# VH-VL binders against Small ribosomal subunit protein uS7c (rps7): the designs that were tried, part 1

Scores and structures below are computed, not measured.

Target 1, 178 residues: Small ribosomal subunit protein uS7c (rps7), of Euglena longa (Euglenophycean alga) (Astasia longa) (p14760)
Amino acid sequence: MSTRKLQKRKILPNDSIYNSLLVSQTINKILSKGKKNIARYIFYKSMQNIEKIKNENPLDIFKKAVDNATPSIELRTQKRKKGQISKISIKTKLERRNKIALKFIINSAKKRSEKNIIQKLQGEILDAYNNTGAAVQKKEEIEKSKSPVNNNKKFISKNKKSKNKKQKKRLKRKKNIY
Below, numbering starts at 1 at the first letter of every chain, in headers, positions and changes, except where a header shows other numbers; Kabat numbers aren't used for antibody chains.
F, E and O are the ipSAE of ESMFold2-Fast, ESMFold2 and OpenDDE, as the mean of both directions, binder to target and target to binder. V2 is 0.75 times the mean of E and O plus 0.25 times the DockQ between their complexes.
[cut] stands for letters that were removed.
Atom coordinates printed by the task and the answers are left out, and those that the model quotes come from them; centres of patches stay.

## First folded at step 1 (VH-VL)

Design b1 (framework fv_benmelstobart; at its last look DockQ between E and O 0.02; V2 from the best seeds 0.00; counts 0 for: pae E 20.5 > 2, placed apart)
Fold by ESMFold2-Fast, scan of step 1:
Structure b1 (fold): chain C 178 residues (1-178), chain A 120 residues (1-120), chain B 107 residues (1-107)
Amino acid sequence: as target 1 above (178 residues)
Amino acid sequence: QITLKESGPTLVKPTQTLTLTCTVSGFSLSSYYVHWIRQPPGKALEWLGVIYYSGSTDYNAAFMSRLTITKDNSKNQVVLTMNNMDPVDTATYYCARDYYDSSGYEFDYWGQGTLVTVSS
Amino acid sequence: DIQMTQSPSSLSASVGDRVTITCKASQDISNYVAWYQQKPGKAPKLLIYDASNLETGVPDRFSGSGYGTDFTFTISSLQPEDIATYFCQQYDNLPYTFGQGTKLEIK
């Protein structure tokens, strides 16, 4: 009867423990090779550990960590036919920018030195919560690029890429001699 | 069964503050965004602002200095407050839901709209 | 702000005709375009999203195409119930902006 009853778009539900959409999105970004239960375990165990360390609501800690890693804009690359690339700043919805922050947190966590993924993730979340760490650093790099001079500057051209490739080849050759 | 419904005064005097409430049903404000859009009689739609699931907001710069959007998840309500109303602000005001997938369509469900007339 | 320019502003056609409306963005917006139908006294109804995807429950005579700056909305065979004003909208960048609308009339 209702034309919208047949909508077959996949809607991501809130997670079962914290009733949070942000948590569900995070678990999906941790997910690899379709192992949803492992991603859930990793995230929830990291949250449980954070609660024990901080003696505070871990969801509030996580939300603040995400906020601290969320850039105020997105940087979009605009390619021209001659291979020129311009960086432009765009103001997108918060959810797109939160997804950037989640990528920063998860990818930064994976590069940490702790023994397992749970400890890596909790460490990166706690660092971001304190407004430090690799995820927040990536966000600050985007914030720096927000200035008018940087946002509209052409960074890469076809000629410049060719020159850089030649330079790298020469440097590799020189290093191998030694 | 997803619904949005606007409510509030239909008449506002110049310089007064407009307060409109959008009451939602069939979805959680903790999981979706709600936008406010208006349409002056016979003119194009104007986007005013959005409140995200987190409570954060973004506003159209043209209205930012006098516009506030808030929500109460437990009451299923989103509230628009606009200060210093002028006759040119006469319009039908809509609230609309945003699909939370950033690549998905915008404004998949709309309220019925409420006509607000600004006159002395 | 991204300017969305629609043409024509009004259009009259006969039942069974193919109707085309165009929308031009002032800058590249990829495929982040929606098309709405609005009948007098009613809220807009989403017909097309992501430039070419048909919303569930919308008749297949409606279609959209385009990418970048130039977008087209088509009704393949006009029906009496299609009399309405049609709007394009970009949602690539804030603030969201709409076309000025195309009023469709039947001869």
Scores: ipSAE 0.109, ipTM 0.632, lowest interface PAE 5.5, mean pLDDT 82
Fold by ESMFold2, look of step 2:
Structure b1 (fold): chain C 178 residues (1-178), chain A 120 residues (1-120), chain B 107 residues (1-107)
Amino acid sequence: as target 1 above (178 residues)
Amino acid sequence: QITLKESGPTLVKPTQTLTLTCTVSGFSLSSYYVHWIRQPPGKALEWLGVIYYSGSTDYNAAFMSRLTITKDNSKNQVVLTMNNMDPVDTATYYCARDYYDSSGYEFDYWGQGTLVTVSS
Amino acid sequence: DIQMTQSPSSLSASVGDRVTITCKASQDISNYVAWYQQKPGKAPKLLIYDASNLETGVPDRFSGSGYGTDFTFTISSLQPEDIATYFCQQYDNLPYTFGQGTKLEIK
C-alpha cells in the first residue's frame, strides 16, 4: 500500500521541475501569452546558474528573494479595503502579494545591463536574495510611502472597531520534489 | 532531522512578561515562517501569530496589544514576548513551521510544547 | 472570526470500525481545511490538508472530504495506535481557528 503524498492540482498547475506554484506564477510573468516555453527556458536556466554560483538549493534562494521583495503593505489594498477584502480568501491574498514581488523582480531584471535575459534574471534574483537590488529598492519605496508609524496612527483609530486581517503565507513542504 | 524546541520559564506571576524562545534545527528561518500557537488545558488550540522571512509579523487581534514576535536567523531562534500575563494565559505554547508556497499546507512540524503556568 | 464546529466531542469505537468526524465552518472556506491528530502530551500531527489531501507518511486509512462549510474526516479501519484527539483547522482567513477536538478511544 502506498504512503506517498497525494496532491491536488491547483488552478494554475505547479511547474514540472520544482513542483512549485510560485515558479509557475513566475514563468507566466516573464513573457506574454503564447511564449511560455521560452519563459520556462529563461527561468530554469537562471535557476541552474544560481545553483552553480551559490551551491545551494536554488528554489530556497528564489523564495527568499521573493520574500525580500514583498512589501508588508500591498499595493492597491486601499480600493479593496472596506469590507470587500473579507470576501477574498487568505490564499488569494497571498497569491496577490506574490504577484507584486514577482512584478518587481521581473521588471527590475529587464532593466539590468547584463548581456541576456537569463543573466539579468539570475542577477536580480541573487541581489534580492541578498536583500539588495532594484526590486528590493522598489519594495522599500512602497514601505516608506506607507510608513508603519503613519499607518499605525490611522490603523489604531480604525481597528478599535475592526477585525485584523493581516496576510498569511502558506508554504508547501519540499518532500518528493527537491 | 527537523526540530523546533520551546524554552523559557514554566511559571510566571500575573502581570509579568513571558519570554519564550523557539530554537530550530534542520531548516533555515530564511526559508520558512514560524508561528506561535497555544493550547489551554483541555481547550482548543489558539493561533497567536507568525513571523515571516523579512521579520515582519501578523498577530491574532485578541493578543495583538500584548504580543511581540522577533527572530534571529543567525542563532536559529524565534522569540515570543507576551506582556501582562494572567491566569487565563496558562497553556502549552508551541512553535510550528510553515512553508512559503501557495500550493502547500499548514503546520508541518511542531515543537514539543512548553507548559506555562500563570499563578501567584 | 470563522468558527469551526466539530462533532462529535468524543467517540468510542472498536478496532476495525469505520470512524467519521465532521467539521462545519461558519462561512464558506472553500477547501482550506486541515485535520490533525494529537496524542496526550504530544504536539499535533498533520494528517490531511486542503480537505482531502493525505500528508506524506500518513496511512491511507485516513481520508477527508468536503467543500464550502461541511467537512468530513474518516478512518476506514480503526487501529489501536489511532487513540488520540482529532482537530480540524481552517486557514481561509486570519486568525486561524480550530475545532474543539474529538477524543477517540478504543473499546
Scores: ipSAE 0.000, ipTM 0.459, lowest interface PAE 14.4, mean pLDDT 77
Fold by OpenDDE, look of step 2:
Structure b1 (fold): chain C 178 residues (1-178), chain A 120 residues (1-120), chain B 107 residues (1-107)
Amino acid sequence: as target 1 above (178 residues)
Amino acid sequence: QITLKESGPTLVKPTQTLTLTCTVSGFSLSSYYVHWIRQPPGKALEWLGVIYYSGSTDYNAAFMSRLTITKDNSKNQVVLTMNNMDPVDTATYYCARDYYDSSGYEFDYWGQGTLVTVSS
Amino acid sequence: DIQMTQSPSSLSASVGDRVTITCKASQDISNYVAWYQQKPGKAPKLLIYDASNLETGVPDRFSGSGYGTDFTFTISSLQPEDIATYFCQQYDNLPYTFGQGTKLEIK
C-alpha cells in the first residue's frame, strides 16, 4: 500500500514588496519557463504604472480588480455516460475562485493589443478594476451559465453509493465462490 | 474616521420582520464589502451575510432565505431585512466592513452593534 | 460548514505571562484565519489576519501562527488591558464561522 506521502503543500510565501500572497500567486501565474525574475519585473512594473495613473495604492487597485474577476462558482466538466460532456457548477473555496480570477486576468492580458506585456497586464488590471475587460466578461459568462449547482453533498453520496455497490458486488462474488 | 452604525428597532415580536440599517462613514460602499454578523447573548459570533460591490449578496444558508441585504451607495447605507423573527434570533447585530486581502476577508471595522430582542 | 474549535474556553493568567489560544478547523483552510479581541459590551476588534499578520495599530505582543487546520494565537506578555474574549474566524469558505471564544482574565 504505497503511503502516498501527503505532499506538504508548499506554502507560497508572500511577495517581498507588497507582502501579499495574492501578488506571489499572480507572479507565479505570469511565470513562464522558470523565469521568475522576469515575471516579477512584469508585475511590479505594471503596478508602478498603475500607481502613477491612478495615484492610489496599486495593491488596492489590484485586489479590487481580482475581486471583480472572481467568479462565485466554478465550472467543471463532467463526463456523462455515452460520451456526453456536461458542465456543472460547483461551489469552490474562495482561494480557488481567486486563482481562477488570476487566470482570467493573465490570459486576457496576453490577448490584448498593447505593445508589451507590461502594458497589457496594466490595461487588463485597470479594466477589471472598472468591472470591464475580458477577464470580467469571462467571470460573467461563468455566472450566467445556469448549470445546476450540484451541491457537493450529492456527489459524495453517489460516490459512496457506488463504492458501496462495488463492495457489495465484490462481497457477493466472494460468497458465491465459497 | 471610519465608522459603522447600526440602527433599527431593539424590540421585535415573534413572526415580525426585522429591519436594520447600517450607516457608514469615512469610506465608500462601492469600495468595500459589508457584512452582517450577530451574537446571541453569551454565545459565539454568527455570520449572516454579505453585500458586495456590485450589490450582489451571499447569505448563510442556515437562515432559509429569511435574510435580505441591500444597499444604497449614495446614502452610505446597508439594510438587513430578516423575516419571521423568533426568540432564538435575539442577539446583538453588527455590521462590519470587509477589507479584501489576497484570498480572504477579514473584518477590520465594526459597528457598535445593536441588541435586538425578540419577545412576545 | 467549517467548524472552528477553539480552546480553552476560559483562561486566567498573570500580568506578564505568555498566553496561548488555539483554534482547530474541521478542514484545511490554509491561512484564512483571523483573530479578534472583544471587550465586554464592545464590538470585536481585529488583531490578526491571514493567520499571522498583525493588524495595523495592534501591539506586537499579539501574534498568530498556523496553517491548514491548527492555529495559534499568542500574547507574549499579558497586560491588564488585554482582559477580553478572543475569537478565531475562518474565511476560507462561506459561511464564515467563528470559534466559541476564549474568555481571558487576569489573576
Scores: ipSAE 0.338, ipTM 0.758, lowest interface PAE 2.4, mean pLDDT 87
ESMFold2 (binder alone), look of step 2: mean pLDDT 91; pTM 0.921
ESMFold2, look of step 3: ipSAE 0.000; ipTM 0.420
ESMFold2 (binder alone), look of step 3: mean pLDDT 91; pTM 0.921
OpenDDE, look of step 3: ipSAE 0.213; ipTM 0.733

Design b10 (from b1 with heavy chain Y99E Y100E D101Y S103Y E106L; framework fv_benmelstobart)
Fold by ESMFold2-Fast, scan of step 1:
Structure b10 (fold): chain C 178 residues (1-178), chain A 120 residues (1-120), chain B 107 residues (1-107)
Amino acid sequence: as target 1 above (178 residues)
Amino acid sequence: QITLKESGPTLVKPTQTLTLTCTVSGFSLSSYYVHWIRQPPGKALEWLGVIYYSGSTDYNAAFMSRLTITKDNSKNQVVLTMNNMDPVDTATYYCARDEEYSYGYLFDYWGQGTLVTVSS
Amino acid sequence: DIQMTQSPSSLSASVGDRVTITCKASQDISNYVAWYQQKPGKAPKLLIYDASNLETGVPDRFSGSGYGTDFTFTISSLQPEDIATYFCQQYDNLPYTFGQGTKLEIK
């Protein structure tokens, strides 16, 4: 008993239908103040619907959707002295990055306009499978953040537009006064 | 029975391209990741890269510019291509399957390895 | 990249001896450490995963411990068939990295 009280980590088993750790992790991410059986039902029913629509192995479709939503790096917050917080970019193993992709897919699904959560999840998975949708957009935002050149171009563009507007405004004002 | 077997040339000249094939049995390439690892004689194991279920890849940055991993699920084959071989690339090359564990991916089955010698 | 440093690089021991090999990671890798046995001319064989879990079919004289940066692999009573090179591996971050190996020889 004392060994169970001293749990450092919980071992997550593979799911019973697809025998996949990825599927088990996904079901756990769907859970919110509900019973695990409801989350399990939602996921498996979404997969069944995808199989009917695509006429392909739904697990392969799901794995590809996760792959498309998986960022190449992980952004991590780190405490510095005096309580200061900084962000660090790290390249972690695929399993950790897949968990980020799962979060993107599930959270994006919940924000969709479809009638029920099964259709929302189904739609987000299919969008991600086609390399589109809100989950993939979140992944692309992380990808952009690792390139300082892209960030610089964006800031330069905004600054240049701002200066041009001020310059035109001053010229018009001067002509109107005279 | 789960098996992986490397095949390809055992002798490569400097500047040539190496192509190795890993043929698998007992599991589907749609369900498992396959890695390439090499070991120069008397030195440490060195991870080269991985191909995922979808066909997406990750490479060790040290090799990324000259390394390509592809697969054909219907043939049960994973192919490693490495350009511009040098004598320092002389090593035993392994392919290995990983299995999902709660605390990560581990190499549970390895091929027997194939020694590739790079010399003129 | 995470560096894995093994000690010692070689070790001579007698049958029945307790053998200990250590592995140090250049940064915190939690318990994401595996230990492999490699006999001449053969591929490595997984012995220990998650720092301390014994792989199926591996004799219980093999054990592992550690967390964070310092890890230990032990053979409680050396047998002749245990003569091999042993490697640690981290799987916390890509690229996966290995220790340089410890060659175990009979005294």
Scores: ipSAE 0.007, ipTM 0.488, lowest interface PAE 13.3, mean pLDDT 80

Design b2 (framework fv_benmelstobart; at its last look DockQ between E and O 0.18; V2 from the best seeds 0.00; counts 0 for: pae E 13.0 > 2, placed apart)
Fold by OpenDDE, look of step 2:
Structure b2 (fold): chain C 178 residues (1-178), chain A 122 residues (1-122), chain B 107 residues (1-107)
Amino acid sequence: as target 1 above (178 residues)
Amino acid sequence: QITLKESGPTLVKPTQTLTLTCTVSGFSLSSYYVHWIRQPPGKALEWLGVIYYSGSTDYNAAFMSRLTITKDNSKNQVVLTMNNMDPVDTATYYCARDEYDFWSGYSAFDIWGQGTLVTVSS
Amino acid sequence: DIQMTQSPSSLSASVGDRVTITCKASQDISNYVAWYQQKPGKAPKLLIYDASNLETGVPDRFSGSGYGTDFTFTISSLQPEDIATYFCQQYDNLPYTFGQGTKLEIK
């Protein structure tokens, strides 16, 4: 019985500037290829720019932005008996949902058209602050999925249709050989 | 000093709507989550719902159909509205601040209102 | 919903005694547990957050421990002013839920 050593959740320290765990988490999400200094620079510069643009506390703006992008639910995939995959909506803790929001913001920022990553992040944060942008849209999509999908619609994984088509093609090929 | 104070009717008739106001002081509603919790006499605490910075809300599913929480940041007020009150809804109602909320990821309630006893009776 | 089973429901102890209250969660909730003190006619007061962190201004005779499903609240040396009902709370998942409470009295 492999005693899965409860990996001590490495307590991420608060960031040094804002003394915030979520800021640290945001920086870590921005982090690519271990370049933490670059991630920090990107985040803090974006915040500075936001401060200049809005003439308000950038932390308040960021807070509201993340809040606006925070879904009320989390979608989790449950494996049901017989290989059926269903998505269930669960109300997880606020921290978890905020992390999801951060992921939305960062991922959406990366897809923006601004010239550099600082401007992209700044833009997405400001849009989210205004309850607009791709991150907020992702939130809304998740929340809409709570609608009792009366869809008994068998999310037939597209993969089963492909396998069934391949199997039907194989069976048709075998019938034509005999 | 950081304070929350519940105000509203202390007596409600069955089927009527309860409206409670939580007035906050010493902090901004744009910076903290505010929760509503109730406690029936001699019973455990029940979480009712929360209002976030943006004004978005989450509710206990048990009350979702009857409960609405709104806020006015400029007035420092959070309002709870609960429809179709029943004697079973008799309780002390509290508003409370989420202490570490967005920045820490914690959801403990560090500051509470004094609570207001609401009795539902014909 | 996550159930928090608190025990005992009532406890009587003497001044200076060590008091222990337990809370069991119906599922793994990591360390997302708070402990509150509620005196008669008053609102709950936060004592412990994140299972083991002492709230600012709270005496160090109060402590908490636990992770996963089993949590413990301890008063190392009971004082007269500690007469109250104590509650555990989980904030891992919505809806947040509370234990049934432990009424603490002094002999």
Scores: ipSAE 0.022, ipTM 0.664, lowest interface PAE 5.0, mean pLDDT 85
Fold by ESMFold2-Fast, scan of step 1:
Formats: sequence, C-alpha cells, structure tokens
Structure b2 (fold): chain C 178 residues (1-178), chain A 122 residues (1-122), chain B 107 residues (1-107)
Amino acid sequence: as target 1 above (178 residues)
Amino acid sequence: QITLKESGPTLVKPTQTLTLTCTVSGFSLSSYYVHWIRQPPGKALEWLGVIYYSGSTDYNAAFMSRLTITKDNSKNQVVLTMNNMDPVDTATYYCARDEYDFWSGYSAFDIWGQGTLVTVSS
Amino acid sequence: DIQMTQSPSSLSASVGDRVTITCKASQDISNYVAWYQQKPGKAPKLLIYDASNLETGVPDRFSGSGYGTDFTFTISSLQPEDIATYFCQQYDNLPYTFGQGTKLEIK
C-alpha cells in the first residue's frame, strides 16, 4: 500500500541580524502585500534608532516591551444555549500570549501620531518598554477581566434573589407567631 | 559553572512571612527567567511562580494573594516573599532557570538550586 | 489546572531491564512536557524536554515520546545510578503542573 504524503508545517527561521525567532515573527506581522524587505527595513531601522536613543541592546528593550504588553490570561468566546455568547478567562501558554502582545504593539504603532511608520513603531516600543502606551493599555484591559465575580455574576444574582425570598418568608412567619 | 543557590530562614513560625533569596551565577537575570518551585516532604513538586527578565511576574493562583517575587539584576538575586505561613507550607523550596529565555518558548527547568528546607512550626 | 497523572507510582526492576513510565495530561498539551530525575536529598535534574529531546549531558539510554495527552519515558537498559524518583511536567498552560512521581527501585 502507498504511504500518504503528509504536509509539514513551515518553520520560520531566525532573523539574520539578531538571530531571534521573536524578531522574525515581528517582521512577519509587519509584513503586508508580500513586501518582506520593506518590513525588515522598518523593523531594523526602528531598532537602530532605539539603540541610539537608549545606548542599550535594542533586542533587550524590544523583549521587555513585548513582555510588558503580554497579558496574563486570554479571553475566549464560548457559545451558550439559545445562541448566547459569553467570554471566559483562561491561562494559556506564554508564547500564545506573546503573539497577542505583538499584535497589540504593531496595531497600536500604526495608530500613532508620528509622521512615519519607523517613528511610530519605535515610539510604541519605547512606551511599552516603560510600561505605558496603547499596547500596554490593551493588555491592562484584559487584566481587568480576571475578576472571578464576572464568571459567576448570573449565579450570584440568582442566589441573592432566592435568599431575599427566603428572608421575607422567615420574617412573615415570625410576625404570625410573634 | 552556572549555579543557583537558595538562602533564608529554615524555621518559620505560623502567621510569619517567609523571605527566600536565590543568588545566581554564570548567567544574567536580564536574559533568563527564574521560577520558584516547592516540594512538601514525600509529595509532588508545586510550581509557585516566575519572574521574567523584564521584571514581570506570573503566579500560581493558589498562592497569588500572599506571594511576591522580585529581583535585583545588579545583585544577581531573585527574592520570594510569602505571607501568612502555615504548617502545610513546610517544604523544600527551589529556584530554577529555564534552558532558554522567555522568548524561545521553552519552559523546562534546566538548572535548579540545591533547595532549602523550610519548616513551619511553633 | 492541567492534571498530570503518572503511572506506575512505584516500579521495581533489575539492572539491564527496559523501564517505561507513562504520563497522561487532562487536556491536549502538544509536546510541552519535560521529565526530571530526583535522587534522595537532591534537586530534580532535567532529562527530557519538548517530550522527546534529550538534555545535554544526559545518557542516551533515556528517551521520551508522545504528543497531545499521552507521554512515555523509557530507560532502555537500567543502570544502578538510575535509581531515583522520576517526574513529568507540563509547561503548556499556567500554572505549570507536575505528575505525582514514580519511584524506581532495584529488585
């Protein structure tokens, strides 16, 4: 019998300058319309500018920026009965949460007020590095969703209503007895 | 050689705060992340939390309300603080390093400290 | 939390035997599994990471396999120095969790 030909997942190589998988992933997220050389230029020029401003290893600055924008949980959409949708919080592996942080940084950079994309990206990275900026704000919004009360809101409300009814019945009974 | 070494009190009274220090050598805390793990006598290992090279932390929810991990890169030290100790917290406490830094996506613990036994009793 | 269930809890074998330990995760954890060796009074030592990769300096009689929820750790020819407790660990989701351990003894 003939063996089935299995497709293997494409492996993303480390970038040529920093030898970092994170950098390659970031360049791919910047990439649009297949213009990879432009995406590389934008990223590396931003890194070069950061190095000049901070006089530190720009890869270390970038790693800290990504870490600061990385949420501790993910919000998942769960389908309920009668087509209702609810969100639940889950703790996922670090690499998946890093991917979310990269999206926050890149999308937030694009919405910045600086005049060119290189300045926008370096600005957002430096803000995130200092634990500020739009990317970090998006992460903090997810962090707010960690409250356990949100998961049980319907149940708590139901229990409170039941308790109030029971309390009223007790008071009514006592009044009839003295 | 790459090493991690735990230090701190070996005896803690109930309700007191435990402070343990992990001193590292042979690598930079700005390039690796360090975990705290404990093992009660004769029982399984329990993951407590991690501090990343950036200083950000993640904690096991079971300990989050009383656990803090901090570090000082210039001193090569990671510090675990755990409040309101109870006899059930008696365990050998370990600090450990990942083989790769946070961004490599690898979280197995390649180098461990020797461990320090902390007994919680009156 | 992801539960890691090891079997057996204890195992007796003779020098030269093939020893197999299994670990089951309560949900799919891909290949994010490590195996550790712990000798009495000592810290755990990493043997296997990413389910099947041998850590540097570890003898090649140790091996691991598995993906998803079922994982296996094997010692192809048991040596006296291998007598220890072995633990599996998942690092797919927080909190990281460990199996209960398998104590390996000589008959």
Scores: ipSAE 0.060, ipTM 0.622, lowest interface PAE 6.3, mean pLDDT 82
Fold by ESMFold2, look of step 2:
Structure b2 (fold): chain C 178 residues (1-178), chain A 122 residues (1-122), chain B 107 residues (1-107)
Amino acid sequence: as target 1 above (178 residues)
Amino acid sequence: QITLKESGPTLVKPTQTLTLTCTVSGFSLSSYYVHWIRQPPGKALEWLGVIYYSGSTDYNAAFMSRLTITKDNSKNQVVLTMNNMDPVDTATYYCARDEYDFWSGYSAFDIWGQGTLVTVSS
Amino acid sequence: DIQMTQSPSSLSASVGDRVTITCKASQDISNYVAWYQQKPGKAPKLLIYDASNLETGVPDRFSGSGYGTDFTFTISSLQPEDIATYFCQQYDNLPYTFGQGTKLEIK
């Protein structure tokens, strides 16, 4: 008999308009301080504007934009100290890659020059959909730092920097979704 | 409307390289993951690997040394290459799609190809 | 690898019977289980995903339940067209793995 205790999983409900977990996750990342109604308004208005511009299903456009901003990198299994070994699941690898894409899109959108955040977000999504824009450039930067075989060593030997405290996140096994 | 179809040789000799092509229709390879799965006669299904919408891959460790999965989005094709075939590799080979999902990364295999039987013998 | 142990390996039942098939995972896989029907010479057909969600177009006599390591698949009232092999699949961790299958026959 296994002695492992069942852990309660975090569950994000699908959004109410597109019935999409991706949309719910995106709304959560737009604003971090309990302003979910404002984040919903921002995202849904951006999608409505995209639909008017492209005359296509805006959820499909958004999914393509996220795909284009997702880096193609392999995340290695991380070994814990003192003989404990953790293995990062394929689901965790994919969740991390896709979460990276959302971060790129949202952070890049915030830095844009348009009048308001709705225009900024729609512009970044449309650029990523077209495989352009700052989010895709960030994705490509990460891929180049891992891809070039003959130049990769030069990259790692310049201007060493210390560890980043912000990225001390402990992995748990998985996340439940509907 | 949505289909996957496996094509390639049905007979290969031991030590030869198998190349199978999965041709997809009704969906975009930039929006879905495609997996390769095989079923030896009378045995359970074996997962071989996946190619992600971005073109990166993961393989079953048991096959990694001789397995390559590639794709061409413009041709709607996913290609399995498996080196050094052995009679034990005789199986029906399937490609299957996995709906894109940001947080889970995978769903169940909702659409399968018809499969192609590959026999490895002298 | 996560082992999916399916029981029974074969099952004989009458039309109208309730049929139950189980899968046990070698570790906690949350609800990341699918159930498939496979008829001879054909590709598997998805019936249930995420342990309990019915795929579109699948009759509601099929159901699934479970969380963690213990999963069940039920046909509430067996029909003649349900003759097939049924198997579970986990999609929590690489490699994805399948149960050995349950061959279902009608008496």
Scores: ipSAE 0.000, ipTM 0.480, lowest interface PAE 13.0, mean pLDDT 78
ESMFold2 (binder alone), look of step 2: mean pLDDT 91; pTM 0.936

Design b3 (from b1 with heavy chain D98G Y99D Y100W D101E S102L S103L G104E E106Y; framework fv_benmelstobart)
Fold by ESMFold2-Fast, scan of step 1:
Structure b3 (fold): chain C 178 residues (1-178), chain A 120 residues (1-120), chain B 107 residues (1-107)
Amino acid sequence: as target 1 above (178 residues)
Amino acid sequence: QITLKESGPTLVKPTQTLTLTCTVSGFSLSSYYVHWIRQPPGKALEWLGVIYYSGSTDYNAAFMSRLTITKDNSKNQVVLTMNNMDPVDTATYYCARGDWELLEYYFDYWGQGTLVTVSS
Amino acid sequence: DIQMTQSPSSLSASVGDRVTITCKASQDISNYVAWYQQKPGKAPKLLIYDASNLETGVPDRFSGSGYGTDFTFTISSLQPEDIATYFCQQYDNLPYTFGQGTKLEIK
């Protein structure tokens, strides 16, 4: 049975300690090599440390941290010829945006200067809770790229077959030649 | 146009310190990561380390005792310093970009590389 | 460290041939694998990321597949310009590690 790592479409149950789907999703994103007990230990120990520092319910702190790191839109990057990158804004479901926030928090935690992963994770969660830190900074960069003009352009050009696709290719080429 | 370019000495004597500079253009160091990778002649690529947009670093444990990566966002420069060079450190040194916003950690743009020879 | 074992170390093929290179990780790395092409005297060029996604501007004769520990890279119909050394890379965990490379030559 070596399919456990590939069960990505199975419904994820709430975690056993906090009875939270968000916690289960977080533990899964920490998970490496299929070692669920280690991922659970890392997360729960970070939560216990947060509780000691703040003297508050650590789940409430974590939910606030995730909320603060959750962008209002998804930003997708598209690579163009000659290495140019363009960005488009997409409004998606909250659950999907929360998963992006979790990715920001966990990846930012791994890149922190503390010596162990538990301290890295608790530090990033507390920074995000205070609306600071690398995870929140990534969310703010997405927010800065959000504009009514970009949303309107997305709406009117979305999924529509261009009447003159060849003209569009010519315009893109001119843009890249310069 | 996105570019990275390595510069520094091409010849280093054993026990000396190597300093290489990566100058970037077309993107901000406050929004991207820069990695250093090296390749001994005819051999595989070796990842050395990374500096994140925050200025934090991670190093390959094999090099961390003698390796330092720093950056200056205002100059668009990332600097690699490696102490106590040995002939086995002879390699082409590359800097390469990691794109934080893609939420992935492969290298989409590379500098041209600079060959550093360590010889007496 | 995660070891990436790449095979074969070298191969010769004819124009039009299907070429397959394999890469085996010493532990589960999900789909966090990239493939690079390197021509003599040049920096590596990204071809495939997330095991199977084709980088923009890369010809569709290149493809990748795999999950977990076993990964393959395929050129469906070899062209003369494909002569190069190819490397796999894992980015699941630090330090990032590369395969030893496959040197591809035309017969």
Scores: ipSAE 0.005, ipTM 0.470, lowest interface PAE 14.1, mean pLDDT 79

